VH-VL binders against Small ribosomal subunit protein mS42. Designs and how they scored, part 28

Target 1, 220 residues: Small ribosomal subunit protein mS42, of Schizosaccharomyces pombe (o74379)
Amino acid sequence: MSFQQRFARALDVGYKNFLSKDAVRNIFAYDNHLRGLVQKECKIHQTPYRVPSDLMVQSASDPARANLFNYSSQLVNHDFFFSGLISPERPSADADLGAINLKPGIDASFGSFGELKSQMVDVGNSVFGDGWLWLVYSPEKSLFSLLCTYNASNAFLWGTGFPKFRTNAIVPLLCVNLWQYAYLDDYGLNGKKMYITKWWDMINWTVVNNRFQATRIESL
Key: E = the ipSAE of ESMFold2; O = the ipSAE of OpenDDE; V2 = 0.75 times the mean of E and O plus 0.25 times the DockQ between their complexes.

## First folded at step 20 (VH-VL; framework fv_ebrasodebart)

Design y1 (from r3 with heavy chain Y54W; at its last look DockQ between E and O 0.70; V2 from the best seeds 0.00; counts 0 for: pae E 3.7 > 2)
Fold by ESMFold2, look of step 20:
Structure y1 (fold): chain C 220 residues (1-220), chain A 123 residues (1-123), chain B 108 residues (1-108)
Amino acid sequence: as target 1 above (220 residues)
Amino acid sequence: QIQLVQSGAEVKKPGASVKVSCKASGYTFTYYAISWVRQAPGQGLEWMGWISAWNGNTNYAQKLQGRVTMTTDTSTSTAYMELRSLRSDDTAVYYCARGPRYYEFWTGYFQHWGQGTLVTVSS
Amino acid sequence: QAVLTQPPSVSVSPGQTASITCSGDKLGDKYAYWYQQKPGQSPVLVMYQDSKRPSGIPERFSASNSGNTATLTISGTQAMDEADYYCQAWDSSDAHVVFGGGTKLTVL
């Protein structure tokens, strides 16, 4: 399925109590615009067109392709963000089970889910400019933490010597879009705190827990 | 016990298509990519592409772009590779291998391989 | 696409050290991986991330990667080590997996 098809119901009805359908459609219109820019950059650099995650990786350390990185990384971030939300197509009570499974680790790292919420809201609201707020996990430290990335940067490539010399690996589990285009339509210029607060209630903790459990299933 | 079990040998005529299956067990299928690698008789390994079982994203080798389709069925933990417009030089053993996790970079290693599927293209 | 070049064959006497090279432009800037394949069998990962050994691989297997060359080294080579060996890297410019052409190790 295309990105649009995977989120067709959200495009039709929005996310109740979080984002109106018009706000969702505006975000996806920008996503579509970025896809066009990616195709143009691929032609300019004679880079074969591929999925955004591949293009992000290909261009990550190449200053001549900085635009290709920014556009493709933002597309990856959009996918991760929306994939972490409770779907309006198939709402599920299973979000509570995911939170229950995460509780021991969240309690150890933040004290409680309530404290995690408070920190995400406070940290996210304090960020000036465009960027992303992430919940990440360090398998080595057995610890959850928060990470801010600016502009189109993302947590998948953070703190690595990609493609080699990866150290202190972190695994992104959840993100929220802090770019103004994500919250301006429904919340206004001074509504960022409310936007993050409402976003919290839309987190699909089953998805977050599945992302976390993948870090614990195999290592060499 | 992690296993990748592939479908049986196939004999096809030039111009036909073949679809090889790879059933995974012993791990969470949706957390990993599945890579496809082929080996012509007496020749080396040739990477064909990856599909992520997490989101369905694909990455195909340039040589095969337009001729190959990779899919997954998460309900049966099965990956599929379809090669179209077969030619005699597509005769090979086709392997599936478990690729990287959804959050790992695409520089992953292949620790777990299927048994291979011989596809013979002849008239 | 990047090319990884291996010698087509390497011969050693039992007990001696075998060395299999894999050459590629700036290969030392990326991770190298090594696979063993015996006749009629699937490949087996024997070294990963340049020099790390998976569980179950004998310590007589070692590897290095610097400059343009990765090297797989088998000390005290045994008859059961006779196999084809492939190096592998990832080409970041194409987001593709690349295998070397393979090296037939013969233990005479």
Scores: ipSAE 0.301, ipTM 0.717, lowest interface PAE 3.7, mean pLDDT 87
Fold by OpenDDE, look of step 20:
Structure y1 (fold): chain C 220 residues (1-220), chain A 123 residues (1-123), chain B 108 residues (1-108)
Amino acid sequence: as target 1 above (220 residues)
Amino acid sequence: QIQLVQSGAEVKKPGASVKVSCKASGYTFTYYAISWVRQAPGQGLEWMGWISAWNGNTNYAQKLQGRVTMTTDTSTSTAYMELRSLRSDDTAVYYCARGPRYYEFWTGYFQHWGQGTLVTVSS
Amino acid sequence: QAVLTQPPSVSVSPGQTASITCSGDKLGDKYAYWYQQKPGQSPVLVMYQDSKRPSGIPERFSASNSGNTATLTISGTQAMDEADYYCQAWDSSDAHVVFGGGTKLTVL
């Protein structure tokens, strides 16, 4: 299912026990707004419009294109966030079989899924300002860790070397949107912790596992 | 064990469209992109574009913008490339190749290639 | 769009060292990839990320990339190495893959 298809459905029903349809609509509106801003920046910089990921990469090392980078990156993050969620129509939180393959690494890294949840909730709640909290995997260390990025920064381009010096030291597996617009509608100013808590139940661990498995495939 | 198997040769008239398929096996299809590269007779390799099987994102070569459409079917691990408004200079062997993973979209190397599909455009 | 320039042909005797260059603006700032293609066959990746060999590629294949030039070197060239070789890079400016024009390596 494409991002657009997921959103289309979510616009009608929301994410049960997580985000209301109104909250989703608000987020979608912001997404569209960002897309418009990307278009404007493309015109300013005489750059053909491309998918956000390409534009993000293109603008990452150019201070003059900081706006283009931020808008594009936010769209990439947005997509990554929602694509990691279970279907809006999921009736209840179920144990996800996808988590089974992650368990050894998660246990080794955090002690348990419960501890991971606790840490993500606490760390996310402690973040001051707008940003994203990521679960990332280090192929070299064979460990999972948490990464917090601020504003529109992301874990894909984390580090100083790009593109040639970019390594796969960390690979994003999931993220949660910590921007206020993401949770204010349903949870209010003091509801950030609850927001993240509810988000945990919406994680599609099959997707996370698939992303993890992609890192383990030896290609060369 | 990783294989990309393409559809058979095509003969088309100018102005027609062709759709070439590329069925992948031996790896998890969804995690990678598929690129398309063509080679006119006696000529070099020309990159046409790629599609991510992960999120459906596409990137096409500038000269083919508007004429090419790449798609994927994750249920069958198959990538498709449609080229429209065919011209004689579109006569070439068309290759599919496995591209980068979902988190390597800033790279573009191709370790695995299909066997190629000859598309002949003639009146 | 970036352009990668290769010599159209290179000839070597068996046992000699073949060198194939690929030139492009600031190519050294990008990863270079090399492909071997024999007649009637699909391209084969022989070098990736400037100087790394995929599994199965003989050690006589090496490569480097600096400045504006990437170079594929084949030491102790064998008859089986006769093929077309293509350099390739990814251009971040337009997010496109670019191939060189190809070099025909002839083993005399």
Scores: ipSAE 0.779, ipTM 0.890, lowest interface PAE 0.7, mean pLDDT 92
ESMFold2 (binder alone), look of step 20: mean pLDDT 91; pTM 0.937

Design y2 (from x1 with heavy chain Y109W, light chain R53K; at its last look DockQ between E and O 0.04; V2 from the best seeds 0.00; counts 0 for: pae O 10.9 > 2, placed apart)
Fold by ESMFold2, look of step 20:
Structure y2 (fold): chain C 220 residues (1-220), chain A 123 residues (1-123), chain B 108 residues (1-108)
Amino acid sequence: as target 1 above (220 residues)
Amino acid sequence: QIQLVQSGAEVKKPGASVKVSCKASGYTFTYYAISWVRQAPGQGLEWMGWISAWNGDTNYAEKLQGRVTMTTDTSTSTAYMELRSLRSDDTAVYYCARGPRYYEFWTGWFQHWGQGTLVTVSS
Amino acid sequence: QAVLTQPPSVSVSPGQTASITCSGDKLGDKYAYWYQQKPGQSPVLVMYQDSKKPSGIPERFSASNSGNTATLTISGTQAMDEADYYCQAWDSSDAHVVFGGGTKLTVL
């Protein structure tokens, strides 16, 4: 299923109390434009077109294909961001077993969910320019932390072991889009802090917990 | 306990199609890909492709592009591999294996494998 | 497409050290993985990400990956280690998985 098809309800009605349908449509129009740019870059570099995550990895650390990396990475980031939100088809059902499961680790790392919120809002608002704010987990340290990435950079390659020589052993669990196109329509240039604050209420902690559980080493 | 249980052996004529199923249990199906690997009798392992259970994206081996279709049914946690226009050299054991996690979709290691499905293509 | 080359067979006596190589262009820049397969069975992952070991794999298994060569090493080889061994890497140029041709380990 296409990216637009997977989020058809959000395109129809938006995210109540967070993003209007027009803001969502603008973000998805940009996503669609980036998909066209990816196809163009594939032709330029004689790279067979594949899904954005494959293209992101293929072009990583290759300065000649920086555009292909940036466009494909941004598409992957969009998918991760929207997939982490409470669905408009199921408006806020606050039975959040995911948050309950995460609470011991969040408390150990930040003191509380309230402190995590405060740090995400403050750190996110302090990012000057376009980028992404991530909640990440270090299996080796058993600690959660925050990571900022600039422009189209992402936490998937920064901290997950690809390319092998850039690893720092972190795993992304959640992100928020800090590019101007994400918040300008509904919040304005001075409303970035409020945008991040409203985004916090839309986090699907079941998804975040499932992402966390998928990082665990499994016994045979 | 993580398990991948495949459909039973198949005997097919050249030119036919085969669809092998792989039912997953013991983990969150939509957070991993399912990879398909085949092994002709007495031969080594050959990767066929994978399907991402989280969004349905596919990546097929070049040799099989155009002849293979991989799908999932998330309601039953089942992956499917269909191979069309069968030839005698498609005779092999077909394995499903749990592929990359959705946040590491490039690392491609296979800790959990199905039991294998023998597909015999004979006239 | 990337090619991983393994010797077709390796023979060792019980208690000796077996060394199985896997050669590929710039393989040390990629993560290498190793699988054990006994006749009639599905492959079993024995080493991942060059030198890491899944839970339940004996301590006598180790691995390394540098330059163009990954190596699986079994110290104190036992009769139960007799199997086919495959290396595997991921080819970043086209996002495909590649397996080596396999090595039959015989313990005599």
Scores: ipSAE 0.093, ipTM 0.649, lowest interface PAE 6.5, mean pLDDT 86
Fold by OpenDDE, look of step 20:
Structure y2 (fold): chain C 220 residues (1-220), chain A 123 residues (1-123), chain B 108 residues (1-108)
Amino acid sequence: as target 1 above (220 residues)
Amino acid sequence: QIQLVQSGAEVKKPGASVKVSCKASGYTFTYYAISWVRQAPGQGLEWMGWISAWNGDTNYAEKLQGRVTMTTDTSTSTAYMELRSLRSDDTAVYYCARGPRYYEFWTGWFQHWGQGTLVTVSS
Amino acid sequence: QAVLTQPPSVSVSPGQTASITCSGDKLGDKYAYWYQQKPGQSPVLVMYQDSKKPSGIPERFSASNSGNTATLTISGTQAMDEADYYCQAWDSSDAHVVFGGGTKLTVL
C-alpha cells in the first residue's frame, strides 16, 4: 500500500491503536482551517497565495506577518508529522528496515532505540503548552538529538542566523505533534504520555531513514 | 501542453456505480490536486471534492459523503472518481480539473479541465 | 455551507459593458475566481485571486472583490463573450469549493 493510500485511509479508519478516525478528521479539519487562515493573511498582506513552506520562509523575518508565519509553519509541521507515519493498519510487531540503517547513529547518540523512545516520551510529556518535539540530525556532529519547539515554531528554521543564514546545523527527521488538539480526543487531559507512546509505534522509519540518507548525500 | 483526458461516456442504472478516470499529462502529477466538478443538464457547476496526488488527502462535498471515492495512481498519472448508489439526479457531465500546487489547491483555482464525461443514470 | 449568489442572466448590447456580480457572506475576505463556459465546452478560468487574469484572457475582462460581492466586468462586450459565467470561492470552514449558480450573458 502506497503512502497516499495509507494516508487517505486514515481519514476513514484512523490509525489503529493510535488515533481514531474522528481524531484524525478533527486534526485535518484544523489543518484546513489553517489553510483558510493563510489565505486570509495573504489577502491582508496582498501576497499571492503560495505553498505553506514558501510563505513560511517569506514571512519569518517580518513581525507584521507573524500570523502568516505561524499558520504556514503549522501547516508545514503538520504535514511533516503525518508524512512520517506508517499505514493505519500496520501491525505493531513489524520491524522497519529503515531503522536498521539508523541504528548506528541512534546508538551512538542515545544508546539505543529504546532509550530514544524513553527520552522522546519523557521529554514530550514534560513539555508544557503547545509545541512539537523533533528528532534532528547534525551533519557536522554526526549525531542525533531532540529538539523541542513551541507553538508553530519548527526545526527547519531553527537557529539564530535565519533568515540571513540558513542553518544547516540540524536536519529534521521526524516530529510529534504536542498540541492539545492532537491527543485530547482520544487520550484526554492526562493522556499525553500515552499518546506519545502510541505515536512511537506509528513511526515510519523508512521515511526517517530516507530523510537521513538524503542529508548524508547532500553533505558529500 | 497540460492535458486532462477523461474516460468515455457511461450509462448506468439506478443503484449502480460508476468510475470515471482522468489521465493527466504535461506536468508533475504528484505535486497537484485534482478536483471533480459535475454539471447536470442545463444546470450549474457543482463541486464534488478534491484529492491530493501528493499525500492522498481528500475532501468531499457533504452531500456526496459516503457515496464518492476519489483516488490517484501516480504511476499512470491518473485520477479516479467513483460514485456509488447512482440516482437519476446524478446524471451529469463530470469534469476533472487541476488545481494549484501542493497546499495551494485547497484554496485555489482550476486552470486546466478535462473534456468532461457524460454519465447517464436511467432505468 | 457557503453560498454564492449570481444573477441568472445578464444582457448587453455589443460594445457595452457587462457586469456580473457574485454575492456571498464576507466574500471580500476571500479570493474569488471566475470561469467562462460556452455550450458543449469545459469551463475556462478567466479570473483568479479576485482580479488577476490568466494568460490569453482579453484586456476587456476585469474583476474586483469587496465587501460581500465580487464583480466580473467585461468592457466592450463582443458576441464571442456570450457564455455562462461562474464565480467560485473556497470555504475556509470546511475547505470546500463553492460555485455560484452561474450567469448567462447574452449579447444582443
Scores: ipSAE 0.006, ipTM 0.516, lowest interface PAE 10.9, mean pLDDT 88
ESMFold2 (binder alone), look of step 20: mean pLDDT 90; pTM 0.931

Design y3 (from y2 with heavy chain D57N; at its last look DockQ between E and O 0.68; V2 from the best seeds 0.00; counts 0 for: pae E 3.1 > 2)
Fold by ESMFold2, look of step 20:
Structure y3 (fold): chain C 220 residues (1-220), chain A 123 residues (1-123), chain B 108 residues (1-108)
Amino acid sequence: as target 1 above (220 residues)
Amino acid sequence: QIQLVQSGAEVKKPGASVKVSCKASGYTFTYYAISWVRQAPGQGLEWMGWISAWNGNTNYAEKLQGRVTMTTDTSTSTAYMELRSLRSDDTAVYYCARGPRYYEFWTGWFQHWGQGTLVTVSS
Amino acid sequence: QAVLTQPPSVSVSPGQTASITCSGDKLGDKYAYWYQQKPGQSPVLVMYQDSKKPSGIPERFSASNSGNTATLTISGTQAMDEADYYCQAWDSSDAHVVFGGGTKLTVL
C-alpha cells in the first residue's frame, strides 16, 4: 500500500482525542508537498529518483544536496511517526502485551513508564523550535534513552562514522513530531505540552515492542 | 524457527508474466525487508530488488525497473515478486531472502533464504 | 555504479589455505559479506560485516576488507568446502545490493 492508503481511515476520521481529521489532512498535504520537493531536488542535482529512505541515505554526506536530505528525511520521519500510532481502523489487540514486554527495560532506563511519560512531555515541551523527540535503544548498552533532533534530522542516521563505523549506534523505536504544523491546528502555538500528553495515549506499544524485538541478537 | 517458503516452479511463454510468493514465518514480518535475488542456470547471483514490509517502500534494480513489481501481504506474512514481459533470458531460480531490519534499510545482508523457485521461459 | 570483481575459479589442495578475492572501488569503506553456495542449494552466509562469523561456520573461515579488496580465507581446506563463493556489498551512494560474479572453489 501507498502511504495515503495505509492511513486512509485516519485521513477520514482523524485520531480520536488526539488529532482531528483536518490536522491529519494538513500533515499529509505537507507530506505530499515534500514529495514534490524531493522530485525537484532530484532534477536539480541529476540524482535518479528513488524512495525517500534511499535518497536520505544517499544525500546524508553531501552538503550540496542538503535540501534533498531534509525533505527525504522528513518523509521517513512522518512514516515512522504515524506507523507508531494506534490505528483508528484496527486498534492493536496486543498493545498491553507490548508495554508489559518493554516494562523491564523501561523501568531499568527511566524508573517507570510514568517517568518516561513525564520526561517525554517535559523534554518535548522544552524544545524551542521545530524537531523530533525519539525513544531510542542502544543494543550495546542495553539501555533506552531519549534523543531530540532538530528540524528534519532523525535518529536513523544519528552518530559519527555513518554508515559503516558509526559510533554510539542507536535504534529508533518511537518518535513524536514536534514541528508546529503537527500541533498548531488542534492545540495552538501554546498547546505543545497538551499535544505531547495526548500523543502519549496514542502510542501503539505493540509496534514499539516489535521494533525493539528486531534489535535482539539472533544466532548467526 | 525462521523460514521463507516459496511457491512452486513455473513454466511460462515469452511475453507472459510470473508471480512468485514467499511466505515468512518465525519472526515479525513487518519489521524486515524482503529481497529478491535470481540466478540464471550456470550464472551468478543477481539482486533484483527489495521491498520493506514495514512501510511498503520498494527499490528495484535498474535493469528490471518497469518490469518488476514487489508487494507484501502483512496479514499472511507473504511477499510477492511479479516479473512481466518475460524473455528467455529471464529463465532462472528466483530466491527471496530476508533483508534489512526497519532501522538498517540501507545495509543489506541475507542470512535467511527461501528454497528458490525455478521459472522457465521457453518458446 | 559499484562492481565487485572475483576470480572465476580458485583451486587448492586439501589442507592448504584458499584465498578468494573480491575487488571494488573503495570496497573497504563498505561492509563486505560472503556466501557459500553448493549445487542445487540456496546461498549460505559464511562471513558478515567484513570479518564476523555466523554461528555454525567453522573456525577455518576468516575474512578481511581494506582498501579496494575483500578476501575470504579458508585454512585447512576440506572437500566439503568445494562450492561457489560470492562476495556482496551495499553501496550507500547507489542504495543497491551488489554481488560479485562468484568464484568456484575446487579442492583437488
Scores: ipSAE 0.318, ipTM 0.705, lowest interface PAE 3.1, mean pLDDT 87
Fold by OpenDDE, look of step 20:
Structure y3 (fold): chain C 220 residues (1-220), chain A 123 residues (1-123), chain B 108 residues (1-108)
Amino acid sequence: as target 1 above (220 residues)
Amino acid sequence: QIQLVQSGAEVKKPGASVKVSCKASGYTFTYYAISWVRQAPGQGLEWMGWISAWNGNTNYAEKLQGRVTMTTDTSTSTAYMELRSLRSDDTAVYYCARGPRYYEFWTGWFQHWGQGTLVTVSS
Amino acid sequence: QAVLTQPPSVSVSPGQTASITCSGDKLGDKYAYWYQQKPGQSPVLVMYQDSKKPSGIPERFSASNSGNTATLTISGTQAMDEADYYCQAWDSSDAHVVFGGGTKLTVL
């Protein structure tokens, strides 16, 4: 299912026990706004419009294209965030079989899924300002860890070397949007912790597992 | 064990469209992108574009913008490349190749290639 | 759009060292990839990320990339190495994959 298809459905029903349809509509509106801004930046820089991920990469090392980077990166993050969620129509949070394959690594890294949840909730809640909290995997260390990025920064391009010196030391597996617009509608100013808590129940661990498995496939 | 099997040769008239398929096996299809590369007779390799089986994102070569559409069917692990408004200079062997994973979309080595599909455009 | 330039042909005698160059603006700042293609066959990856060899590629194959030039080197060239060789890179400026024009390696 494409991002647009997910949103189309979510616009009608929201994400049960997580985001209301009004909140989703607000987020969708912002997403569209960002797309418009990307278009404007592309014109300014005489860059053909491309998918946000490409534009993000193109602008990552150019301070003059910081706006293009931020807008594009935010769109990438946005897509990654929502694509990691279960269906908007899922009636309740239940055990996801996808988590089984993650368990050994999660246990080794955090002790348990419960501890992971606790840490993500606490760390996310402690973040001051706008940003994203990521669960990332290190193929080299065979460990999972948390990464917090601020504003529109992301875990894909994390580090100083890009593109040639990007080592894939960390691979994003999931993220949660910590921007205020993401939770204010439903949870209010003091509802960030609850927002993240509810988000946890919406994680599609099958998707996370697939992303994890992608890192384990030996291609060469 | 990793294989990309393409559809058979095509003969088309100018102005027509062609759709080539590439069925992947031996790996998890959705983790990778598929690139398309063509080679005119006696000429070099020309990159046409790629599609991510992960999120459906596409990137097409500038010269083919508006004429090419790449798609994937994850249920069948099959990638498709449609080229429209065919011209004689579109005569080539068309290859599909496995591209990067979802988190390395800025890389582009192609370890696995299809066998190629000859598309002949002639009046 | 980035352009990668290769010599159209290189000839070597058996046992000699063949060098195929690929030139591009700031190519050394990019990863270079190399492919071997024999007549009637699909390209085969012989080098990735400048100097890394996929499994199954003979030790006589090596590569480097610095400045504006990537070089594929085949030591002790054998008759079976006769083929077309293509360099390839990814251009971050336009987010496109770029191939060189190809080099025909002839083993005399």
Scores: ipSAE 0.750, ipTM 0.880, lowest interface PAE 0.7, mean pLDDT 92
ESMFold2 (binder alone), look of step 20: mean pLDDT 90; pTM 0.928

